# Designs tried in a protein design chat: VH-VL binders against Protein-tyrosine-phosphatase MKP1 (MKP1). Part 15

Target 1, 143 residues: Protein-tyrosine-phosphatase MKP1 (MKP1), of Arabidopsis thaliana (Mouse-ear cress) (q9c5s1r149to291)
Amino acid sequence: ECSKVADHIYVGGDAVAKDKSILKNNGITHILNCVGFICPEYFKSDFCYRSLWLQDSPSEDITSILYDVFDYFEDVREQSGRIFVHCCQGVSRSTSLVIAYLMWREGQSFDDAFQYVKSARGIADPNMGFACQLLQCQKRVHA
Short names: E, the ipSAE of ESMFold2; O, the ipSAE of OpenDDE; V2, 0.75 times the mean of E and O plus 0.25 times the DockQ between their complexes.

## First folded at step 7 (VH-VL; framework fv_unasnemab)

Design x6 (from w03 with heavy chain A55T; at its last look DockQ between E and O 0.80; V2 from the best seeds 0.00; counts 0 for: pae E 3.8 > 2)
Fold by OpenDDE, look of step 7:
Structure x6 (fold): chain C 143 residues (1-143), chain A 121 residues (1-121), chain B 107 residues (1-107)
Amino acid sequence: as target 1 above (143 residues)
Amino acid sequence: EVQLVESGGGLVQPGRSLRLSCTASGFTFGDYAMDWVRQAPGKGLEWVAEIRSKTYGGTTYYAESVKGRFTISRDDSKSIVYLQMNSLRTEDTALYYCTRERWFQYYFDYWGKGTTVTVSS
Amino acid sequence: DIQMTQSPSSVSASVGDRVTITCRASQSIRSYLNWYQQKPGKAPKLLIYKASSLQSGVPSRFSGSGSGTDFTLTISSLQPEDFASYFCQQGYSTPWTFGGGTKVEME
């Protein structure tokens, strides 16, 4: 499912990423592919793509990419676009980035941001490593 | 101060190989994607290749005109980006610029002075 | 691939003139359009990124506008040091592509 988390942010998995009709019906203009090593940029002529190569592992460092990701989310917002953030299942990697963004932009705690995302996408479940990183970097994210 | 210094250019015959190097300084090299852009004499700019940072997978991308012949690589420990050029053609003749790319925005904010590659029989 | 069509290819102007250069993309590139200046014998220099953002250190007489497919670089009052070639570049999708360039020369 293409889950709307915020006005300009949608989250999902590969099943949605490869469905142009769903993306278009949701007004998607930009796509953040968190798993570029698995999923291609399916519709490069239709959407603006940016790809990451994130492993769904507790040892994967997501903190090093957060501000670049935030800038991209803000670019989309400023362009009045809509971004679809996806990983394989839309469970851990994609949701973690969105949670991080909400923490940063809205000044939310990890818990609040996580609950917010989970309310929109029930299967949201950052792996423990991602959750710990976001918690540990909360001050930096909020700065 | 950000600096990019290209080297390795020269005169070669078609079919030969050449390796360009670009030494970077003044910034955290490993955090940035690096690109090669070339300019044939009296012509415009042509993007050649990109290598992304290790953080973003270290993936490489190539212009169709050089795909299969050119290889971009990097040594973050030395702050160097390379362009291995094989099977060179006369149309590869150009000034080759090394440039720093801003991630997700994909603009080139710093450029070297370039190194000249001339392919001629 | 996204083709960038730049016009004019050359323009003759005098100091103080308003100079306008256009760049058209073969498809929408949103705001991911960058402008570069290149003086003879020199490397390109970034002027504008994301269609309208002025690069640090670039004089305010340079401005960029546009979105989608049509973009414009404007030099409000041409200075002697502005005689150069200018290139647009799309940062929307690989392969990255440049416009053909515009040479601004003295009238």
Scores: ipSAE 0.867, ipTM 0.943, lowest interface PAE 0.6, mean pLDDT 96
Fold by ESMFold2, look of step 7:
Structure x6 (fold): chain C 143 residues (1-143), chain A 121 residues (1-121), chain B 107 residues (1-107)
Amino acid sequence: as target 1 above (143 residues)
Amino acid sequence: EVQLVESGGGLVQPGRSLRLSCTASGFTFGDYAMDWVRQAPGKGLEWVAEIRSKTYGGTTYYAESVKGRFTISRDDSKSIVYLQMNSLRTEDTALYYCTRERWFQYYFDYWGKGTTVTVSS
Amino acid sequence: DIQMTQSPSSVSASVGDRVTITCRASQSIRSYLNWYQQKPGKAPKLLIYKASSLQSGVPSRFSGSGSGTDFTLTISSLQPEDFASYFCQQGYSTPWTFGGGTKVEME
């Protein structure tokens, strides 16, 4: 469904993304759409949208966009907002970005951040490429 | 040093076409969204079009006043942004600025000097 | 579309004066409000982004405040180089829109 991972961060799939009532009931103010090539900005008049075009592929480079995503998450936090981060299933792309954020914001290892997100959303499962990328960038993110 | 240099402006009759170019240097061009913003003589600023980086899907957006007539495009290998302007109207007369956009926050941090387009019969 | 209205349209001021310019959005844009300075014959220059963050190299006499629909740009002590036009712009949703501008002129 709509999984709360942090005070300002919620994660899910397309089914939640297109359900205005669920989004409003969770107090969502901002949406990060990881799959702009598939999912439109369903409720543009109700929420602030930012869109990415990420494939769920081990070869997709997510490290190049991480600090832009972190800035957006911090922007939402500074505004006392709540961001819903989604892909198609809420399994790999969206959860990978949230894991990276926790690594950066909280200083957690990849493993600790992943377990934290998985505890909040049991189906969280970054693809092998995303996991490898986050492990490789761990030192830079913690710097 | 970030530089944006527009070219291709001129005097044309209504209904004709022009293509504007903006050559960028001093930054990693492929990482940024690029925009066109125009300013009619003695008037305020009007956003015209945006093209996102390939990293963010390369998608394009247009002001309603130019939708269907103008096309923004980019050539990352040459660091150039284009604005193809078809079916020009006298209302399109303006100084056209090329701008660099900070993605996710949508502000224009660097501007060119502009190129003038005059549409008059 | 989100309409941005600025006031005043112009202000006459002297060096050393405090100048306040306001910008109002037709709907909440949260903090996605940017300010630009444009001197005659020149391109606009980014001054403030996200309502209150100063762009690198901008003097501390410039400040921005506000959220939601009402925003303010303040120049605490006007300098000779500050006589210019100022524009607000919303970055909340497309189409990106600008305010009508405020001309700050000498008198």
Scores: ipSAE 0.455, ipTM 0.826, lowest interface PAE 3.3, mean pLDDT 90
ESMFold2 (binder alone), look of step 7: mean pLDDT 94; pTM 0.948
ESMFold2, look of step 16: ipSAE 0.398; ipTM 0.806
ESMFold2 (binder alone), look of step 16: mean pLDDT 94; pTM 0.947
OpenDDE, look of step 16: ipSAE 0.864; ipTM 0.942

## First folded at step 8 (VH-VL; framework fv_unasnemab)

Design y1 (from x1 with heavy chain A55T; at its last look DockQ between E and O 0.90; V2 from the best seeds 0.00; counts 0 for: pae E 3.7 > 2)
Fold by OpenDDE, look of step 8:
Structure y1 (fold): chain C 143 residues (1-143), chain A 121 residues (1-121), chain B 107 residues (1-107)
Amino acid sequence: as target 1 above (143 residues)
Amino acid sequence: EVQLVESGGGLVQPGRSLRLSCTASGFTFGDYAMDWVRQAPGKGLEWVAEIRSKTYGGTTYYAESVKGRFTISRDDSKSIVYLQMNSLRTEDTALYYCTRERYFQYYFDYWGKGTTVTVSS
Amino acid sequence: DIQMTQSPSSVSASVGDRVTITCRASQSIRSYLNWYQQKPGKAPKLLIYKASSLQSGVPSRFSGSGSGTDFTLTISSLQPEDFASYFCQQGYSTPWTFGGGTKVEME
């Protein structure tokens, strides 16, 4: 499913990423592909693509990319666009980035942001490494 | 202060190879994508190649005009980006700039002074 | 590939003049349009990014506008140091492409 998390943010997996009709029907204009080494940029003529090469591993460092991701999300918002953030299943990598963004933008705790995302996408489940990184960054994210 | 210094340019015959280097300083090199942009004499700017940071997968991208002939690479331990140019053509003659690229925004905020590559018989 | 059409190719102007340069993309590039200034014998310098954001250190007489396919760089009051070439560049998708350039010359 293409899960709406915020006004300009949608989350999902590869099944949605490769379905242009679903993306168009949801008004998607930008796509953040978290798994560029697995999923291609399917529709480069239709959407603005940005890709990451994130492993779904507790040892993967997502903190180093967060501010770039935040800037991209803000660009989309300022452009009145809608971004679809996807990984393979839309469970860990994509949701973790969205959670991080909400923590930063809205000043939410990790728990509140996670619950918010989970309410929109029930299968949201950041791996322990991502969760720990976000918790450790909470003070910096809120600064 | 951010600095980019290109080297390796020169005069070569068609079909020959040349390797350009760009030494970066004044910033955390490994965090940024680096690009090569060239400018033929009296002409406009042409993007040549990009290499992203290891954090972002270290992926490379090339202009169609150089695909299969040019290879961009980087050594983060030395803060250097390279452009290996093989099978050079006369149309590759240009001033080659090294540029720092802002990831996800894809603008070039810092440029070197360039190194000249001349391909001539 | 996205083609960037820049106009005019050259413009003659005097100090104090308002100068407008246009860049058109072959498809929508949203706001991912950047402007560069290049003085003779020098490397390009970033002026504007994301269509309208002024790069730090750039005088406020420079401004950018537009979205989608049509973009404009404006110099509100041309100064002697502004005589140069200007290039637009799309940062929407690879391959990155530049406009053909606009040379601002002294009248």
Scores: ipSAE 0.901, ipTM 0.953, lowest interface PAE 0.6, mean pLDDT 96
Fold by ESMFold2, look of step 8:
Structure y1 (fold): chain C 143 residues (1-143), chain A 121 residues (1-121), chain B 107 residues (1-107)
Amino acid sequence: as target 1 above (143 residues)
Amino acid sequence: EVQLVESGGGLVQPGRSLRLSCTASGFTFGDYAMDWVRQAPGKGLEWVAEIRSKTYGGTTYYAESVKGRFTISRDDSKSIVYLQMNSLRTEDTALYYCTRERYFQYYFDYWGKGTTVTVSS
Amino acid sequence: DIQMTQSPSSVSASVGDRVTITCRASQSIRSYLNWYQQKPGKAPKLLIYKASSLQSGVPSRFSGSGSGTDFTLTISSLQPEDFASYFCQQGYSTPWTFGGGTKVEME
């Protein structure tokens, strides 16, 4: 399922990532592929792709790439585009990045941003390592 | 200041191999993608290969004209990027630049002076 | 592959002239277009990224515009150091591709 989290942010898994019709019907212009070692860039001629190589592991460091991801989300918003952020199932890796973005853009606490994402996508469930990282870097991603 | 220094160019016969090296300094090498871009004498620029940083998967990409013949690699501990060039052809004759790539925006913000590869029989 | 078509291939101009160079992509690249300057015997130097953002240290007489498929580099008042070749490059999708270049030379 392709979950709308913000006007320009959509989240899902590989099933949506490989379905051009769903992507086009949601007006997707950009893809952030969190799992480049698993999922290819399925439609390179139709969408702008950027890829990450994240493991769904508590030891994976996501804080080192957050501001690059925020810049990309902002580029999409400024172009009036729509970005689809995905991992394999759209549960942990992709949702963690969107939670971090909302913390930064909206000035929300981790808990508030998480509940906001979860209300849009009920299966959102960042692994404990990602959750801890976002809690620890909360001041860095605010403003 | 950022510096990129290429080496390993030379004159070789078609079908032979060369290995180019690019030594980087003045920045956190492991945070950047690195590329090779070439320019045939009196001609325009042609992107050849890219290797992404470890942060972005360490994956490699190649221009179709060199795929299967060239291999890009990096040694982050030494801040060196390599281009292994096998089965060289006369059309590979060019000045080869090492360049640094800006994350997610994919532009080449720093360039070396290049090393010349001439493939001639 | 995204083909980048640059025009003109050369332009003769004088110091103080306004110079425009165009670049056309074979498909939309949105705003992911970069411009480089290459002086004779030198490596290329980044001027503009993301269509319109100036690289640090680039004079304000350089500007970029455009989105989608059509892009323009403008030099508002040509200076002696601006006689060089200029290349566009798309950063939208691999493989990264360059335009054929535009040589700006003294009339």
Scores: ipSAE 0.395, ipTM 0.808, lowest interface PAE 3.7, mean pLDDT 90
ESMFold2 (binder alone), look of step 8: mean pLDDT 94; pTM 0.949

Design y2 (from y1 with light chain G91A; at its last look DockQ between E and O 0.81; V2 from the best seeds 0.00; counts 0 for: pae E 3.9 > 2)
Fold by ESMFold2, look of step 8:
Structure y2 (fold): chain C 143 residues (1-143), chain A 121 residues (1-121), chain B 107 residues (1-107)
Amino acid sequence: as target 1 above (143 residues)
Amino acid sequence: EVQLVESGGGLVQPGRSLRLSCTASGFTFGDYAMDWVRQAPGKGLEWVAEIRSKTYGGTTYYAESVKGRFTISRDDSKSIVYLQMNSLRTEDTALYYCTRERYFQYYFDYWGKGTTVTVSS
Amino acid sequence: DIQMTQSPSSVSASVGDRVTITCRASQSIRSYLNWYQQKPGKAPKLLIYKASSLQSGVPSRFSGSGSGTDFTLTISSLQPEDFASYFCQQAYSTPWTFGGGTKVEME
């Protein structure tokens, strides 16, 4: 349910976001809530929260926020923390941000990053708009 | 050049209302969170309210001292942020700064000159 | 709410002095701490973000350190333009809160 995709990055859905024991057992220190208007900050006293409002829609623009998200992921890594990135189901929105991060941080192609995330979380399935956006900016995020 | 220009301050009696406005220019307003920070005469800084951009949910947050009395809002088409201040108290007397906030970092990188609100009598 | 306690409230110093200002949070804020300079009659200016990252255009004599609850702003060799008030601000969670300020003034 709580899928580890990197030493500092975990991915899941709302069911995990609501479960303090799962979050604590995985050593989570930070939360990135991709669906802030749908899911509240369930445990504000226990974790550092940052929130986005992303629709799971091909027309949703995720490229404008990518470097802000990368900076946050890097902040967590530099603090030796662990971030839980979630949307409702942990399928499209949260997964797309993590794929983009791996493309940037590790220099992976979209295909390689997607397969890596999918091997860690089998239901990972960015919507076609997100996939197209990540493919289109592949040269940019590799810099 | 980034500019933030506050207006709407003045002298009012306790219990009255004021609405502050902050007109922004020189940047893409809709991409940024906007805040109000106040400074009472001879005192330190107190964060008052935040409104995030639409991309980050347009959510609002308030200091406990103003919660339920103040409302922050924004009009992205006009590049204006507002602070509606109801049920004003003498403790609300301060210079009110409009500030621009960087996403996720939550620092205030540009500040207006402020507009003074005095609540007395 | 996260309370920020700043000390000292004022310090008298001479040009060339090393000045150290301390900020303490009521709970861990990790490295989410910013520093501002405010000269009389002016709005604050950002100096340091994320505890130790220097804002563009800020002289290298300013540095920040610390994590968790205890943070320090250091001016390695005070210059005439550095006489001002300094504020810390936590960026960990809302409500955002500031320290009470430290006035650095001429001896």
Scores: ipSAE 0.393, ipTM 0.791, lowest interface PAE 3.9, mean pLDDT 89
Fold by OpenDDE, look of step 8:
Structure y2 (fold): chain C 143 residues (1-143), chain A 121 residues (1-121), chain B 107 residues (1-107)
Amino acid sequence: as target 1 above (143 residues)
Amino acid sequence: EVQLVESGGGLVQPGRSLRLSCTASGFTFGDYAMDWVRQAPGKGLEWVAEIRSKTYGGTTYYAESVKGRFTISRDDSKSIVYLQMNSLRTEDTALYYCTRERYFQYYFDYWGKGTTVTVSS
Amino acid sequence: DIQMTQSPSSVSASVGDRVTITCRASQSIRSYLNWYQQKPGKAPKLLIYKASSLQSGVPSRFSGSGSGTDFTLTISSLQPEDFASYFCQQAYSTPWTFGGGTKVEME
């Protein structure tokens, strides 16, 4: 499913990433591919693509890319676009980045942001490493 | 202060190889993508190749005109980006700039002074 | 690939003049358009990114506008140091491509 999390943010997996009609029907203009080593940029002539090469591992460092990701999300918002953030299944990597963005932009706690994302995408489940990193980010931002 | 210093340019015959280097300083090299952009004498700018940071997969991209002949690489421990140019052609003659690229925004905010590559019989 | 068509190729102007340079993309590139200035014998310098964002240190007389396929670089009041070549570059998708350039010359 192409899950709407915020006005300009949608989350999903590869199945949706490969379906141009679903993306177009949801008004998607930008795509963040979290798994560039697995999924290609399927429709480069139709959407603006940015790709990451994230492993779904607790040892994967997502904090080092958050600033760039946030800037990209803000660019989309400012352009009145809609971004589809996807990984393989839309469970951990993609949702973690969206959670991080909500924490940063809205000042939400990890728990609140996670519940918000989970309410839109029931299968959202950041791996423990991602969750811990985001909780550490929360402490730094909100301290 | 951000600095990019290219080297390795020279005069070569067609079919020969040349390796350019760009030494970076004044910033965390490993956080940025690096690109080569060239400019033929009296002509405009032409993007040649990009290598992204390890954080972003270390992937490489090439202009069609150099695919299969040029290879971009980087040594983060030395803050150097390379451009291995094989099977050089006369149309590869240009001033080659090393540039720092802002990831996701893909603008080139810092440039070296360039190194000249001349391919001639 | 995305082609960038820049116009004019050259323009003669005087100090104090308003100068406008246009860049057109072969397809929509949203706001992912950058402008560079290149003075003779020097490397390019970033002026504008994301179509309208002024790079730090760049004088406010430079401005960028546009979205989609049509973009404009404007120099509100040309100064002596502004005589140079200008290039647009799309940052929408690889391969990155530049416009053909515009040379701003002294009249």
Scores: ipSAE 0.911, ipTM 0.956, lowest interface PAE 0.5, mean pLDDT 96
ESMFold2 (binder alone), look of step 8: mean pLDDT 93; pTM 0.939

Design y3 (from y1 with heavy chain Q105R, light chain Q27E; at its last look DockQ between E and O 0.67; V2 from the best seeds 0.00; counts 0 for: pae E 4.4 > 2)
Fold by OpenDDE, look of step 8:
Structure y3 (fold): chain C 143 residues (1-143), chain A 121 residues (1-121), chain B 107 residues (1-107)
Amino acid sequence: as target 1 above (143 residues)
Amino acid sequence: EVQLVESGGGLVQPGRSLRLSCTASGFTFGDYAMDWVRQAPGKGLEWVAEIRSKTYGGTTYYAESVKGRFTISRDDSKSIVYLQMNSLRTEDTALYYCTRERYFRYYFDYWGKGTTVTVSS
Amino acid sequence: DIQMTQSPSSVSASVGDRVTITCRASESIRSYLNWYQQKPGKAPKLLIYKASSLQSGVPSRFSGSGSGTDFTLTISSLQPEDFASYFCQQGYSTPWTFGGGTKVEME
């Protein structure tokens, strides 16, 4: 499913990423592909793409990319666009980045942001490493 | 101050190889994608190749005109980006610029002075 | 690939003139359009990014507008140092592509 998390943010997996009709029907203009080593940029003529090469591993460092990701999300928002953030299943990697963005943008705690994302995408489940990293970010941002 | 300094240009015959280097300074090199853009004499700008930062997978992209012949690479420990040019053609003759592009930013904000590559029989 | 058509290829103008350069993309590139200035014998310099954002240090007489397929670079009052070539570049998708360039010459 192409899950709407916020006004300009949608989350999902590869099944949606490779379905142009679903993306178009949801008004998607930008795509963040979190798994560039697995999924290609399927429709480069139709959407603006940026790709990450994130492993779904607790040892994967997502903190180093967060501000760049936030800038991309803000670009989309400022352009009145809609971004589809996807990984393989839309469970851990993509949702973690969206959670991080909400924490930063809205000043939400990790728990609040996670519950918010999970309410829109029931299968959202950041791996423990990502969750820990985001909790550490929360301490720095809200200290 | 951000600086990009290209080197390695020269005169070569068609079919030969040449390796360009670009030494970067004044910024955290590993945070940026690096690109090569060329300009034939009296002509416009043509994007040649891009290499992403290691953080973003270190992936490479090429213009169709150079695919299979050119290879872009980087050494982050030395803050250098390279362009290995094989099977050079006369149409590859150009001033080759090294440029910086921050990932998730969509412009080339700094450019080197360029190094000249001339391919002639 | 996205083709960028830039016009005019050249323009003669005087100091103080308003100069307008147009760039058209073969398909929508949203706002991912950048403008560069290149003076003779020098490397390109970024002027405008994301269609309308002025790069730091660039004079306010430079402005960019447009979205989708049609974009414009405007120099409100041409100064002597503005005689140069200008290029647009789309940052929407690889391969990155440039317009053919516009040479602003002294009348």
Scores: ipSAE 0.843, ipTM 0.936, lowest interface PAE 0.7, mean pLDDT 96
Fold by ESMFold2, look of step 8:
Structure y3 (fold): chain C 143 residues (1-143), chain A 121 residues (1-121), chain B 107 residues (1-107)
Amino acid sequence: as target 1 above (143 residues)
Amino acid sequence: EVQLVESGGGLVQPGRSLRLSCTASGFTFGDYAMDWVRQAPGKGLEWVAEIRSKTYGGTTYYAESVKGRFTISRDDSKSIVYLQMNSLRTEDTALYYCTRERYFRYYFDYWGKGTTVTVSS
Amino acid sequence: DIQMTQSPSSVSASVGDRVTITCRASESIRSYLNWYQQKPGKAPKLLIYKASSLQSGVPSRFSGSGSGTDFTLTISSLQPEDFASYFCQQGYSTPWTFGGGTKVEME
């Protein structure tokens, strides 16, 4: 399912990522593919793609790329675009990045941002390592 | 201070090979994509190849003019990016720049001085 | 592949002149356009990224504008050190491509 989390941010899994009709119907202009080794850039001529190669592992470091991701989400918002953020299932990697963005943009705690995303996408479940990393950098993203 | 130093250029005959190296310092090398851009004498700029960091897939991309002949690679432990150039042609004659690439917007924020490759008989 | 067309190929100007260089993409690149300056015998230097954002250390007389397919670089009051070649480059999708360049020469 293609879950709308914010006016410019949609989240889902590979099933949505490979369905051009769903992406077009939701007005998607940009794709953030968190799992480039697994999912290809299905419609490179139709959408602007940026890809990450994140493992769904507690040892994967996501904090080093957060501000680049935030800047990209803001760039999409400033252009009145819509970004589809996905991993395989739309559960851990993609939702973690969106949670971090809401923490930064809205000043929300990790818990509040997580519940906001989970309200829009009930299967959202960042792995323990990602959750811990976001809790640890909560003060940094709120600066 | 970001610093990029290219080496390995020279004069070679068509059909031969060269390997260029670019040694990087002043930044966390493993976090950045690295590119080669070339400029033939008196001509404009032509992007040649890109290698992304592990987080961005470690993937490689090539200009059509070099695809199948050139291979970009990196050694993050040594902070070096390489360009292996096989089956060289006279049109590959150029000054080859090593560049650092900014994530997600793909601009080249730091450039080396370049190393010259001349392909002629 | 996205082709980038620059115009003019050269311009003759005097110190103090306002200089405008244009760049056109063969398809929309939204705002993902970058500008570089290259002085004779030197490596290119980033001036502007994302169409209008000034790189650190670049004088405010340089500005960029545009989105979609049509972009401009403006030098509001040309200085002696600004005689150089200027290149646009799209950062929208691989393969990355440059415009053909514009040489700004002393009149």
Scores: ipSAE 0.295, ipTM 0.760, lowest interface PAE 4.4, mean pLDDT 89
ESMFold2 (binder alone), look of step 8: mean pLDDT 93; pTM 0.943

